# Designs tried in a protein design chat: VH-VL binders against Riboflavin kinase. Part 2

Target 1, 134 residues: Riboflavin kinase, of Devosia riboflavina (a0a087m355)
Amino acid sequence: MGIRLSGCVIHGDKRGRKLGFPTANLSIAPGVELPPDGVYSCIVWLPGQTTHHGATASVGNNPTFDDVKERRVEIYIHDFDGTLYGHELNICLLTRLRDMRRFSGLDDLTGQTERDVAQSRAMLAHHALTGLLP

## First folded at step 7 (VH-VL)

Design ke03
Fold by OpenDDE, look of step 7:
Structure ke03 (fold): chain C 134 residues (1-134), chain A 119 residues (1-119), chain B 112 residues (1-112)
Amino acid sequence: as target 1 above (134 residues)
Amino acid sequence: QVQLVQSGAEVKKPGASVKVSCKASGYTFTDYYMNWMRQAPGQGLEWMGWINPDSGGTTYADKFQGRVTFTLDTSISTAYMELSRLRSDDTAVYYCAREGDYEGYFDYWGQGTLVTVSS
Amino acid sequence: DVVMTQSPLSLPVTLGQPASISCRSSQSLLHRSGKTYLHWYLQKPGQSPQLLIYLGSNRASGVPDRFSGSGSGTDFTLKISRVEAEDVGVYYCMQALQWPYTFGQGTKLEIK
């Protein structure tokens, strides 16, 4: 139904953590085709767990911070405060919420992130009700 | 103790480029954003942008976009600022500064590098 | 860009007397998290700037308690309860809520 990806959690920018939205960067294997850039609602399976968690994922370069080296996948796992560095995560991107955008500052970034997470939660709830979740 | 040590003074001609280094010590280099500022003689401070030593991500002030480049050598905990197409009004002391705890304040500064641009 | 306006630009002070510097921003520096992204620096003669106050009212490490930062929204104040000779220099406020970061013009504190 969605786009499945897997990767090892690596370090990334830590500004999200300060804003209350710590993200995990996934090291995706070379050759794996990524979906179009954007923000997605997604689900993630934590190590050793069979149940999934809701998450908000971003795919692509960050226009604001010019991480232009390569496209990245970052996920914010809802209602989770653990550390996952070095762990392999499986995710499933479900609904594309918006394009990547440039932000003018921390308040703009935080506001949009809150909206993204809220929308992601709503989409996940919808998928759960309609049986679209894996 | 945290220290930022910058390269020495530079004298350049208009149109040339200058590359200033900033070597960090006393902390984990990749854990803090590095920012660059400049100060023209007798003038105030001007923010140029930052680089994330962990990801290599950069943000430049619009004023310098396309003319400034931040780079890293993480093996020696050093950040670089290169400014090209220099002009006389680029004459200034350039500073690197560590951003404290990702909160936009600079808790440690380099000693500054004077860049003089003159014909 | 956010415009930072300091006053006064020149501040002659008698030793032992209090000093006050105002900083005004063109827009609110209050983040939705409750943090105020206004910082103060001191640049002593011939030296690099040094952090005095961060996030509005927090004193940086090693900064004497005679320094204090206050304010909210768009109006901020740096106060020195008793000015000492070592306090001579240029004080800058800076906003870090919006990109680019922007500084005030600086306030030059001198001893009368």
Scores: ipSAE 0.534, ipTM 0.858, lowest interface PAE 0.8, mean pLDDT 93
Fold by ESMFold2, look of step 8:
Structure ke03 (fold): chain C 134 residues (1-134), chain A 119 residues (1-119), chain B 112 residues (1-112)
Amino acid sequence: as target 1 above (134 residues)
Amino acid sequence: QVQLVQSGAEVKKPGASVKVSCKASGYTFTDYYMNWMRQAPGQGLEWMGWINPDSGGTTYADKFQGRVTFTLDTSISTAYMELSRLRSDDTAVYYCAREGDYEGYFDYWGQGTLVTVSS
Amino acid sequence: DVVMTQSPLSLPVTLGQPASISCRSSQSLLHRSGKTYLHWYLQKPGQSPQLLIYLGSNRASGVPDRFSGSGSGTDFTLKISRVEAEDVGVYYCMQALQWPYTFGQGTKLEIK
């Protein structure tokens, strides 16, 4: 069930950390098919672990580097504030919560992120995900 | 130490486009957002938008949406701003500036690039 | 867009005397994190702008301690305790809470 992805956490500070939602950015291999752009409820396995954490993910294409796009998934791991730079993460995208949209500023971004995280937590609480493996 | 060096002045006709470069040195290029501002002669400063060199993500001020494009060449630590369908009121000095610590302040600025748009 | 209004727009000051510049925003610049997204810049004649104060009251590297920023919510003040000749130029406040980032109109400081 869900859509399985993996990727390397790439270096970079993000405004999410300044706003209380530290995120991991995953670089996804160019040949991997991503689901439709959007915000998803998901679960994630940290390196070497078989137990999962709840998370909220943004899926989108990121145009960079002379018209070469890097495909990235930005993940806020619920109740986690560790360092994962340079590590591989395995994730499973579960429910698409909304389309991507533009924001008018930090308050708009923070408010929407809070709502997304609340929706993600609620959906994860309603599913039997115990024992699911990477 | 930290330097932002912009390309030279440009003279353009209405309807043309211009591409201004901003070469960065003295820091890790992908760790800091690059912002673009402009200043018309005798006027104040106007923010045009930013690009995140790490992700390639951009935000453009609505006024410029559809006319401006920010791009990068990370192999030479250079950011670019292209403004199309130029009008006479686009005549200004264009600045690149590095954003400190994702907090929206600009701690280092390029020297500015004068773009003159005249018939 | 957030409107930033500076006062005065022209500020003649006697060398060695204090100066004060007001900046008012059309909406609060206080974020949930407790940070105030208000920054100050100086543009000296013929130069690019340079950062003076960030996040309301923090002095940028190399800025003398005669410069201070204060204020809350929508009302902000930049103070220079003792004006020197090198302080001549146009001072801008800028908000960075909402997009687009917006600048005040500028305050031109001149020595009388």
Scores: ipSAE 0.479, ipTM 0.814, lowest interface PAE 1.8, mean pLDDT 87
Fold by ESMFold2, look of step 9:
Parts: sequence; structure tokens; C-alpha cells
Structure ke03 (fold): chain C 134 residues (1-134), chain A 119 residues (1-119), chain B 112 residues (1-112)
Amino acid sequence: as target 1 above (134 residues)
Amino acid sequence: QVQLVQSGAEVKKPGASVKVSCKASGYTFTDYYMNWMRQAPGQGLEWMGWINPDSGGTTYADKFQGRVTFTLDTSISTAYMELSRLRSDDTAVYYCAREGDYEGYFDYWGQGTLVTVSS
Amino acid sequence: DVVMTQSPLSLPVTLGQPASISCRSSQSLLHRSGKTYLHWYLQKPGQSPQLLIYLGSNRASGVPDRFSGSGSGTDFTLKISRVEAEDVGVYYCMQALQWPYTFGQGTKLEIK
């Protein structure tokens, strides 16, 4: 079920936190195959836990460092407001909700994020994913 | 004390590129977006875009998309703006500025870098 | 893009008298959080711009209380209660709700 990935939390997006959607950015190893860029419903296992949380993930490249493409996954963990910097997370990407797009401003960004999270929560409730392990 | 120090003036020919540096001090470099503006002689201010030093994410104003690139060297707390395929109407003072509290206001500005593009 | 329109573009004032600068946006700058994404800067002759007012009405650090910002939605005003010689320069409003951030065309304040 889904696409299993893991990565180290390398930084968070403080703007997202101010908007009510704190995110963790994961650095995925260069040899790992990522699914198509987009926004996904997903589940995540916090460090040391076998019980998962629902999440909304954005898959894309961040090529602004060192001329070399780096693959990253940005994750908003539903109902979680902690710090995971430097820890490894295990995730499972489930349903692709939409393509990545550019935003015209703060209202556009917040509105789309709200819709993505709502859609992710709805999809996860439909799947009944209880008992899945990392 | 927060300070942004930019590289010196540049004279370029049309078609060339220019890279302006902006060295930050007095604060945690990765906590604040870095923005770039320009001001042509006798004209107003124009926003070019920002870079998030924490994630490396960028946003460019559409006018500059495809010609401007923002980069970082976090080891020396320095942001860079490179503008390519220069034209004479790119002659301007270029500014870096720190964005306060992710709220889109610029609380500290560099001293400006004059870029002159002429034959 | 959000168009920012300032008036007047040239503002000669008598030292010690009040001054008022208008800024209008083509779209509301009120975010659903209740914040208004409108900022004011002063560029003194030969200097970089400096922040005066952020989020509609908050004075930046070190800005005298003779400067005040007001307005909501699309109409904004910067007031200087008593103009001093150090206030000479070009005043810019800027919106930061939409990308690209956009500036007004500037208001040049001069002592007459």
C-alpha cells in the first residue's frame, strides 16, 4: 500500500507554522525513487513509534543549493505541533491529490493548503489504515 | 547590530551577467527571508523576489523569471543575486533586504549596489 | 499584480506643519488573519529605504511618534504630525499580501 519513504528532518517552514500548518522538510537519499511531483495524502510514523499519524505531503525538488538537484518531501503532520529536527521519519505516500502549482499570494497559499489538508483527512478516513507498521 | 553589506558597484556590457553579494551579520541568517529590490535612476522601487535561507526556496517576480537566480552561501551568511542577459534598462541600484517576521516588511536594507549596463 | 497608487507624488511642506500621504491598492490588503499587509518606507536623499510603518499602523523601531499609519482595505494614509528637516525624502507604500510585492510610485516630500 502506497509508497514507503524515509528521510531526515533538515528544517521546518516557519511561515507555515504562522499560518497554522507547521511542516517538516525531509531530505531523501539521492538514489531513492520518488513518485511524480505533487501533493499527497500520507501517513507518518514519529520517531520510535509504531502508531501512525495522518499527514499531507508535498513532493518536489529544491535546486537552490549547490547547482545539484536535491529531492525533498515537505510534510504537515495532522494534529502534531512538535519539533523533529535531526530525526528520521518513516512515511507512506498514499493518494496524489493534485499537481504542484505556483501561488499568487498569501491568501491563495493558505486557501489551497486548507483544501489540501481537508482532502487529505477525508481520504485517510476512508482508508481505515489502523495497524499499519513502519 | 543587524547589518547587510553588499558588494561594490559593477559596470557591464549588454548581454553579460552580474552577481551581487549581500553579507548578513548580527542575526541568525536562516530565520529571515532575504529579498531583492532594484531602483533605476530617478525611479521607484521594484521587488525582484525572495529566497528562504532555511529551505532554499525562492519566489521571483514574473518580470525577472528566467533571468534572475538567487543563491546562498550559508557558511558565510551571504546571499547572492545573479541577473543574466543584461540590457541597458537593467541599470539600477540593487538592494538586498531582510524580511521581518515573515510578514513581508523589510526592516533592514543593504547599502545598495549600482550596476551600470552600457556599451 | 496589485497596483499601488500614491498621492500626491510631490509634497512640498512648511517645516513644523503636518503632512499626509495617501496610498490606494487595487485589491484589499486585509488577510483573513485580521492583518493588513501594507507597509511604509522612507528613502532619505542618498540613502537606502528605511521601514517606517508595518502592517498598516505599527511603527518600526526608532520611528518617532509623529509618524502614524491608518486605513483599511484599499485606502491608507501616512501622517506626519509636525514635519522636521530630517523627514525629507521619498515615501513609498508597499503591499505584501500578493506576489509580487508591489510599491507605490513614491511621494517626494520637500521643505518649501
Scores: ipSAE 0.464, ipTM 0.797, lowest interface PAE 1.9, mean pLDDT 88
Fold by OpenDDE, look of step 9:
Structure ke03 (fold): chain C 134 residues (1-134), chain A 119 residues (1-119), chain B 112 residues (1-112)
Amino acid sequence: as target 1 above (134 residues)
Amino acid sequence: QVQLVQSGAEVKKPGASVKVSCKASGYTFTDYYMNWMRQAPGQGLEWMGWINPDSGGTTYADKFQGRVTFTLDTSISTAYMELSRLRSDDTAVYYCAREGDYEGYFDYWGQGTLVTVSS
Amino acid sequence: DVVMTQSPLSLPVTLGQPASISCRSSQSLLHRSGKTYLHWYLQKPGQSPQLLIYLGSNRASGVPDRFSGSGSGTDFTLKISRVEAEDVGVYYCMQALQWPYTFGQGTKLEIK
């Protein structure tokens, strides 16, 4: 029923600002086992809320940018505008959508991100209908 | 007034390394990507890569991958570019430049640092 | 890599006359957001490059309205309505849609 993770939102690479998809970077505690690298459909619980939001998560190193020395988790929260720095977030990774890949440029990155988000939304909708959401 | 002030000219032997500094002022250092370019004498501009002063994240052009390293000292709003295994064709003026609003354009440039590589 | 091709490479101009520089990219620079990631710079003699036009047609701060950028897809033009002495230098177009960022060869504008 998914992989649960928790972490504090920290500053990231801010490359999402070039896109329409700002991401939150989660500081995962050392020793926590992460799932295989890739992009996932995800649900997230915002601070103080009991209801979850849909999200798209990336796990692993970003092969496009030489800025990650260790595996990390980044999430784009769907239909959410706000800053979450310093807050602890609980997430649940549901469906693995694809492997991590290197991008050739902004358009390639944007296009794939749009597809990922669309697919994530579709998967979340499917889980909701089938009662597979935690 | 945004300013980028680079370190002075360097003369190096082939095989050596050079480290150029770029001190930023007049804006929040961590809010803008810092890019590096170079220009060989009488030639055009060549992009080398960028660093995110907020996260330390870097992206290098493939041409320089494994030979160039971008670093930071955020306490003094300074970015560094180190190029190793120098050869004669590395002789150039090296520029740091601030990327404006994450849109891939450079709105402020350092004054440039001449690096001469000769035996 | 995206190849940027400028023409002409040398541009002698009479003071007060208009000037036009062409820049072609080997692939479209139109982003799906509608933005065009083509920028123009001027490097005056003995100086660092300075931004003139960003995202195809936007003048940078302090840039006179004599300068204008136009074009779409793979064909772009920088125009100077009336060249002044201070406009002497090398003009570069640059694409920022694909990595690595790539520059044109440069166009050297001189006064006749």
Scores: ipSAE 0.514, ipTM 0.855, lowest interface PAE 0.9, mean pLDDT 93

Design ke05 (from kd01 with heavy chain Y103W)
Fold by ESMFold2, look of step 8:
Structure ke05 (fold): chain C 134 residues (1-134), chain A 120 residues (1-120), chain B 112 residues (1-112)
Amino acid sequence: as target 1 above (134 residues)
Amino acid sequence: QVQLVQSGAEVKKPGASVKVSCKASGYTFTDYYMNWMRQAPGQGLEWMGWINPDSGGTTYADKFQGRVTFTLDTSISTAYMELSRLRSDDTAVYYCARDYGDWEGYFDYWGQGTLVTVSS
Amino acid sequence: DVVMTQSPLSLPVTLGQPASISCRSSQSLLHRSGKTYLHWYLQKPGQSPQLLIYLGSNRASGVPDRFSGSGSGTDFTLKISRVEAEDVGVYYCMQALQWPYTFGQGTKLEIK
């Protein structure tokens, strides 16, 4: 039932919020094997909750060439506008929507993000996810 | 007081490399992307790319791909730009600049510039 | 790449008179968020560039209110209501919607 991950929120949402998609950036512990890079439909449990939110996640490389152990996960939690800085989130990656790609600018990035979120919402609407636990 | 202080002028021969430093102070270094621009003598400005000081992630303009490398030393709040296989048309003043908005091109503070002269 | 074209390239102005600099982009700079990704910089003689106007019309910190930016889409204007001696330098527009970021050729403002 998907790929389970957890991580600490290390960044606020300044950049994503300015573009209409506030995100949480998770740091995954070294030694945890990440799934293939890409954009995923996923669900997220907020701290202390057993009910979940729908989300869209990107799994990407650590930008330093010689060290890939610090891969990060960026999550847009659907219909959520709060701060979780410093808290640990539990997520379940469900469907890989696409590969990571380079963008030609903000318009390209925002357009693709809108499509990703629409696809994630559609996938989540078709799944029986009620009652899943962290 | 936000300040970006760059290393001094350099004279290089064709084929060599140069590494320019940009030391930041007066703000949290990891909160803002660092961008690099250059300006050939008597010419306009040209964007070379950026680095995210929090993650080390880089984007380079296609013109410089394969020749330029941006790096960091976060312990001393310093960004570096290294340009290799220098040629005479790389003679320029090189600038670092902080992007307040990250991805928005909002360069609110610039370094003083570093003249790199490439000659035999 | 987005081409940024400034006019005029040389702008002699009488002290105390208004000045106007045009910038045209080869593509719209309006993002779907409603923001226009066009910035203006001034490079005074012997200095680094400094930000004047961001996102089309917003003055950067410490910029006098005699500077204003306007326009949307592909056509933009920087206006100085009354030119002062300290305004001498080269003015650049820059687009930040597409990567790579690109600058106009510059407009050299001089007091005549």
Scores: ipSAE 0.447, ipTM 0.798, lowest interface PAE 2.4, mean pLDDT 86
Fold by OpenDDE, look of step 7:
Structure ke05 (fold): chain C 134 residues (1-134), chain A 120 residues (1-120), chain B 112 residues (1-112)
Amino acid sequence: as target 1 above (134 residues)
Amino acid sequence: QVQLVQSGAEVKKPGASVKVSCKASGYTFTDYYMNWMRQAPGQGLEWMGWINPDSGGTTYADKFQGRVTFTLDTSISTAYMELSRLRSDDTAVYYCARDYGDWEGYFDYWGQGTLVTVSS
Amino acid sequence: DVVMTQSPLSLPVTLGQPASISCRSSQSLLHRSGKTYLHWYLQKPGQSPQLLIYLGSNRASGVPDRFSGSGSGTDFTLKISRVEAEDVGVYYCMQALQWPYTFGQGTKLEIK
C-alpha cells in the first residue's frame, strides 16, 4: 500500500547534486509520523500532474556527515531535472531498501546511491506489473 | 582575494584543550567545505576532517573522533577547531584549508597555520 | 585507510634539469565518474602547503606549465620539466577518494 507523505520542497545540503543525484528536501509538517529510517523506493506526484514518477527516498539523518539533527525526507526523482523549490509534493514510500549507513568515501557513497536507485527502479517496475501501485 | 587567517600560536599543558580559529574572507563562506590538517614538526601532513559551513555537518578522521570538534561562527565567516585532552604528540602546526568542491578534496586556499605546542 | 607511498623521499636536482616524483596508492583512485582523486601539493620552506595539481593532471591557478601530473589507477607521477630555485620544498600527493584523506610521506626537493 505504501506510506503517503506530503511536504513543501525546501533547500537542502545539495549533496546529491554533486554526485549526479539531485535530491529534493521535503518539509514535513510537525507531528507527522515518519516511517523507520532508511532508503525507500517511492513514487511522487509533481504539481498539477495526476501521473506519478518514480523516485528514491531517504528518511532519517545522515550518519556520514552528521549534518542532520532532525529526521528529514529527501527524494531523488528519477528522470527528472526540473526545479521544485516552494512546491508541495505528494509522495508514497513503497519498499524499504536498506538502513541508513556511514560511507567510507566518495566512491562508496556514489556506488551505494547508484545501487539504491537501480533497486528502487526495479521495485517500482515490479509494483507496476503486479498492480500494487496506488 | 580569498584569504584564510588563523589564530596565533598556542602553548598548552597535557590534558588541556586548544581552540584554533580560521577566519575566511574574499568568498562566500557557506559555499565551501572547510578542512583541517596538521603537521607535526618535521613530519608530513595529516587530515583531521571537514565541516560544511552551510549545514554544520562534520566528518572527523577516526583518529580524532571524540577528541576534536569543528564549529562555526558564520556571522563572521569563522571556523573553529577544538582539540581536547591534549598530549605531547599533538604538537603540530594546524591548518585550515578550503575545499574547492564538495568533497573534491583539493584545497585551493590554506590558512597560514597555527602552531600548537603541548608540553609539561 | 588508503596508503600513499611517494618516491623518492629526497630529491636533489640541478637547476634547469627535470625532476620526477612518483606516488602510489594502495588502491585505485579512479572514481566511477571518471575522475581521479589524486592531488599534489607543494610546501615551500616556512610556508603553508599550496595546491599544485588536482584530479591527477590539472594545474592549479598560477602553476607554471613546467609542472605536470600524470598517471592512473594506483600509479601517479609529478614532473617538473625544468627545475627552478622557487621549486624547492616538499611535495605531497594526496588521495581524496576514500575517507580519511591521506597524504604521501612527502618528497623534499632540493637544489644540488
Scores: ipSAE 0.641, ipTM 0.877, lowest interface PAE 0.7, mean pLDDT 93

## First folded at step 8 (VH-VL; from ke03 with heavy chain E99D G100Y)

Design kf03
Fold by OpenDDE, look of step 8:
Structure kf03 (fold): chain C 134 residues (1-134), chain A 119 residues (1-119), chain B 112 residues (1-112)
Amino acid sequence: as target 1 above (134 residues)
Amino acid sequence: QVQLVQSGAEVKKPGASVKVSCKASGYTFTDYYMNWMRQAPGQGLEWMGWINPDSGGTTYADKFQGRVTFTLDTSISTAYMELSRLRSDDTAVYYCARDYDYEGYFDYWGQGTLVTVSS
Amino acid sequence: DVVMTQSPLSLPVTLGQPASISCRSSQSLLHRSGKTYLHWYLQKPGQSPQLLIYLGSNRASGVPDRFSGSGSGTDFTLKISRVEAEDVGVYYCMQALQWPYTFGQGTKLEIK
């Protein structure tokens, strides 16, 4: 269950950090089919670890800032404070939370991001309780 | 010291395009968003949009969407603003300004570029 | 779009006297982080705008302490305790919480 993806962490936009949600941009190999655009709850395996972490992922471009010309995968790893540049990450997208949307401002963006993360955490907790985690 | 130096005044006919440059110095060009504003003669300031010099990402005000294009030459720390399909009410001084730390305030401004559109 | 309304639009002031400019936004400019995304600029005659106050009440580098910004929510004020000749120009408030960024009409400060 879920959509598995792998990618190398590359540099990206710095807005996430400013807003309190530092994200990792994953360079997905050409030819890999991405799921529909949107925000997802997901799990991620950090390098050298067999246990997974919860995360919130976005798939697609960024219609608000137009700083993503191609579809990409960005993940915010919950409760993690580290740098992963150059590392290969394996992720599993579990539940699609919403469509990508255009935001009206910083408060709208921050608020929705907070809601996304909260919902992602809730979904992950549900999956854990029901044994649906891979 | 931080400086933004813009290209010189332009005179254009209606329907033409104009491209204004903004050369940055004194800081890491890719670390700060570059914003563009304009000011018609005797009027107030109007925000046009921004470009992220690191990613090339742009955000345009709806008013200019489809008619304005922000571009970069990072090799010379220069941002460009091109406005097409010019009309008389595009006559204005155009400014580039550095956005400090994504806080939406502009701590350094270019000297401005007068663009005159007339038949 | 967020509408920024300044008052007054013309402000004649005697040298040494205080000045006050009001700026009202059609929406609250308070971000959930606690920051207020209201900034003030001064455009002196024949010059580019320059940052005066950022995030409501912080003076930009080089700005004398006779300038102060205050307010919250939708109502903001820029005050000059003692106006000097170099303070002549047009003052603009700007909101940066919502996109597009929007400016007030400008307040032209002149010496009587």
Scores: ipSAE 0.613, ipTM 0.868, lowest interface PAE 0.7, mean pLDDT 93
Fold by ESMFold2, look of step 10:
Structure kf03 (fold): chain C 134 residues (1-134), chain A 119 residues (1-119), chain B 112 residues (1-112)
Amino acid sequence: as target 1 above (134 residues)
Amino acid sequence: QVQLVQSGAEVKKPGASVKVSCKASGYTFTDYYMNWMRQAPGQGLEWMGWINPDSGGTTYADKFQGRVTFTLDTSISTAYMELSRLRSDDTAVYYCARDYDYEGYFDYWGQGTLVTVSS
Amino acid sequence: DVVMTQSPLSLPVTLGQPASISCRSSQSLLHRSGKTYLHWYLQKPGQSPQLLIYLGSNRASGVPDRFSGSGSGTDFTLKISRVEAEDVGVYYCMQALQWPYTFGQGTKLEIK
């Protein structure tokens, strides 16, 4: 069930806080296959923990001028407001909620993010995830 | 001391492309979005879009979508703007400016690059 | 696109006197976070624009306290309490709530 990924948090938690959704950007090892671009409900294990948290992730390959595709996973951990920079996270991407899209501005971005998080929480509440390990 | 230094003036013919560089110094390049604006002679300012040097993600104003490309060379803290299929009304001074996030205030600007498009 | 309208477009001012520039947006610039995404820039003759006021009323680093920004929603004002010679240039308001970012037409401040 789901797609397992791990990576080191490289930045993001200070950047997203202005909008109320601090995120962690993960550095994913080369050669790891990412799922289709999109927004996902997911779960995450914090460093040193076997109990998971709910999360909402954006998965997208960064566009480039040539054929190089960069690995990008950006995660908002529900109900968590801490510093994870430099630590490894283990995640499991579960339900794909929507395609990536362009936004018309900050209001559009913030509104969509709120809906994504609400949908992620709802999906996670309906799954039996008890005892799932990193 | 934060500084953005742009490449020199260019003269182009219609149909050509131009690539303007913007070299950043005095701060962590990947912490700030790089925005591009232009200003036609005697006219106001027009936003062209941004690039996030951290992720490589871009947003282009619809007017320029399909003609403009933003790229980076993070090893030398440099952003690039390429505008293709140039027209005479693309004659303008082109500016880069940094923005901490997408909150949109530009606290430092490059010196500007005049691009003249004439037949 | 959000239309930004400045008034006046030309503003001759006597040295030492106050100046006031109006900026109106076609849509509210108030974000759901409570922040107002309206910025002011000054472009001095022959120079790049410089940030003057951000998020409606905050002075950028190094900006003298004779400059102040006010307003909310759709109507904004930049005030200079006492114009000095170095204040000559073109003042632009810019909205940053919606994309594309858009600027007002500019207000050219000159000493008369």
Scores: ipSAE 0.424, ipTM 0.788, lowest interface PAE 2.5, mean pLDDT 86

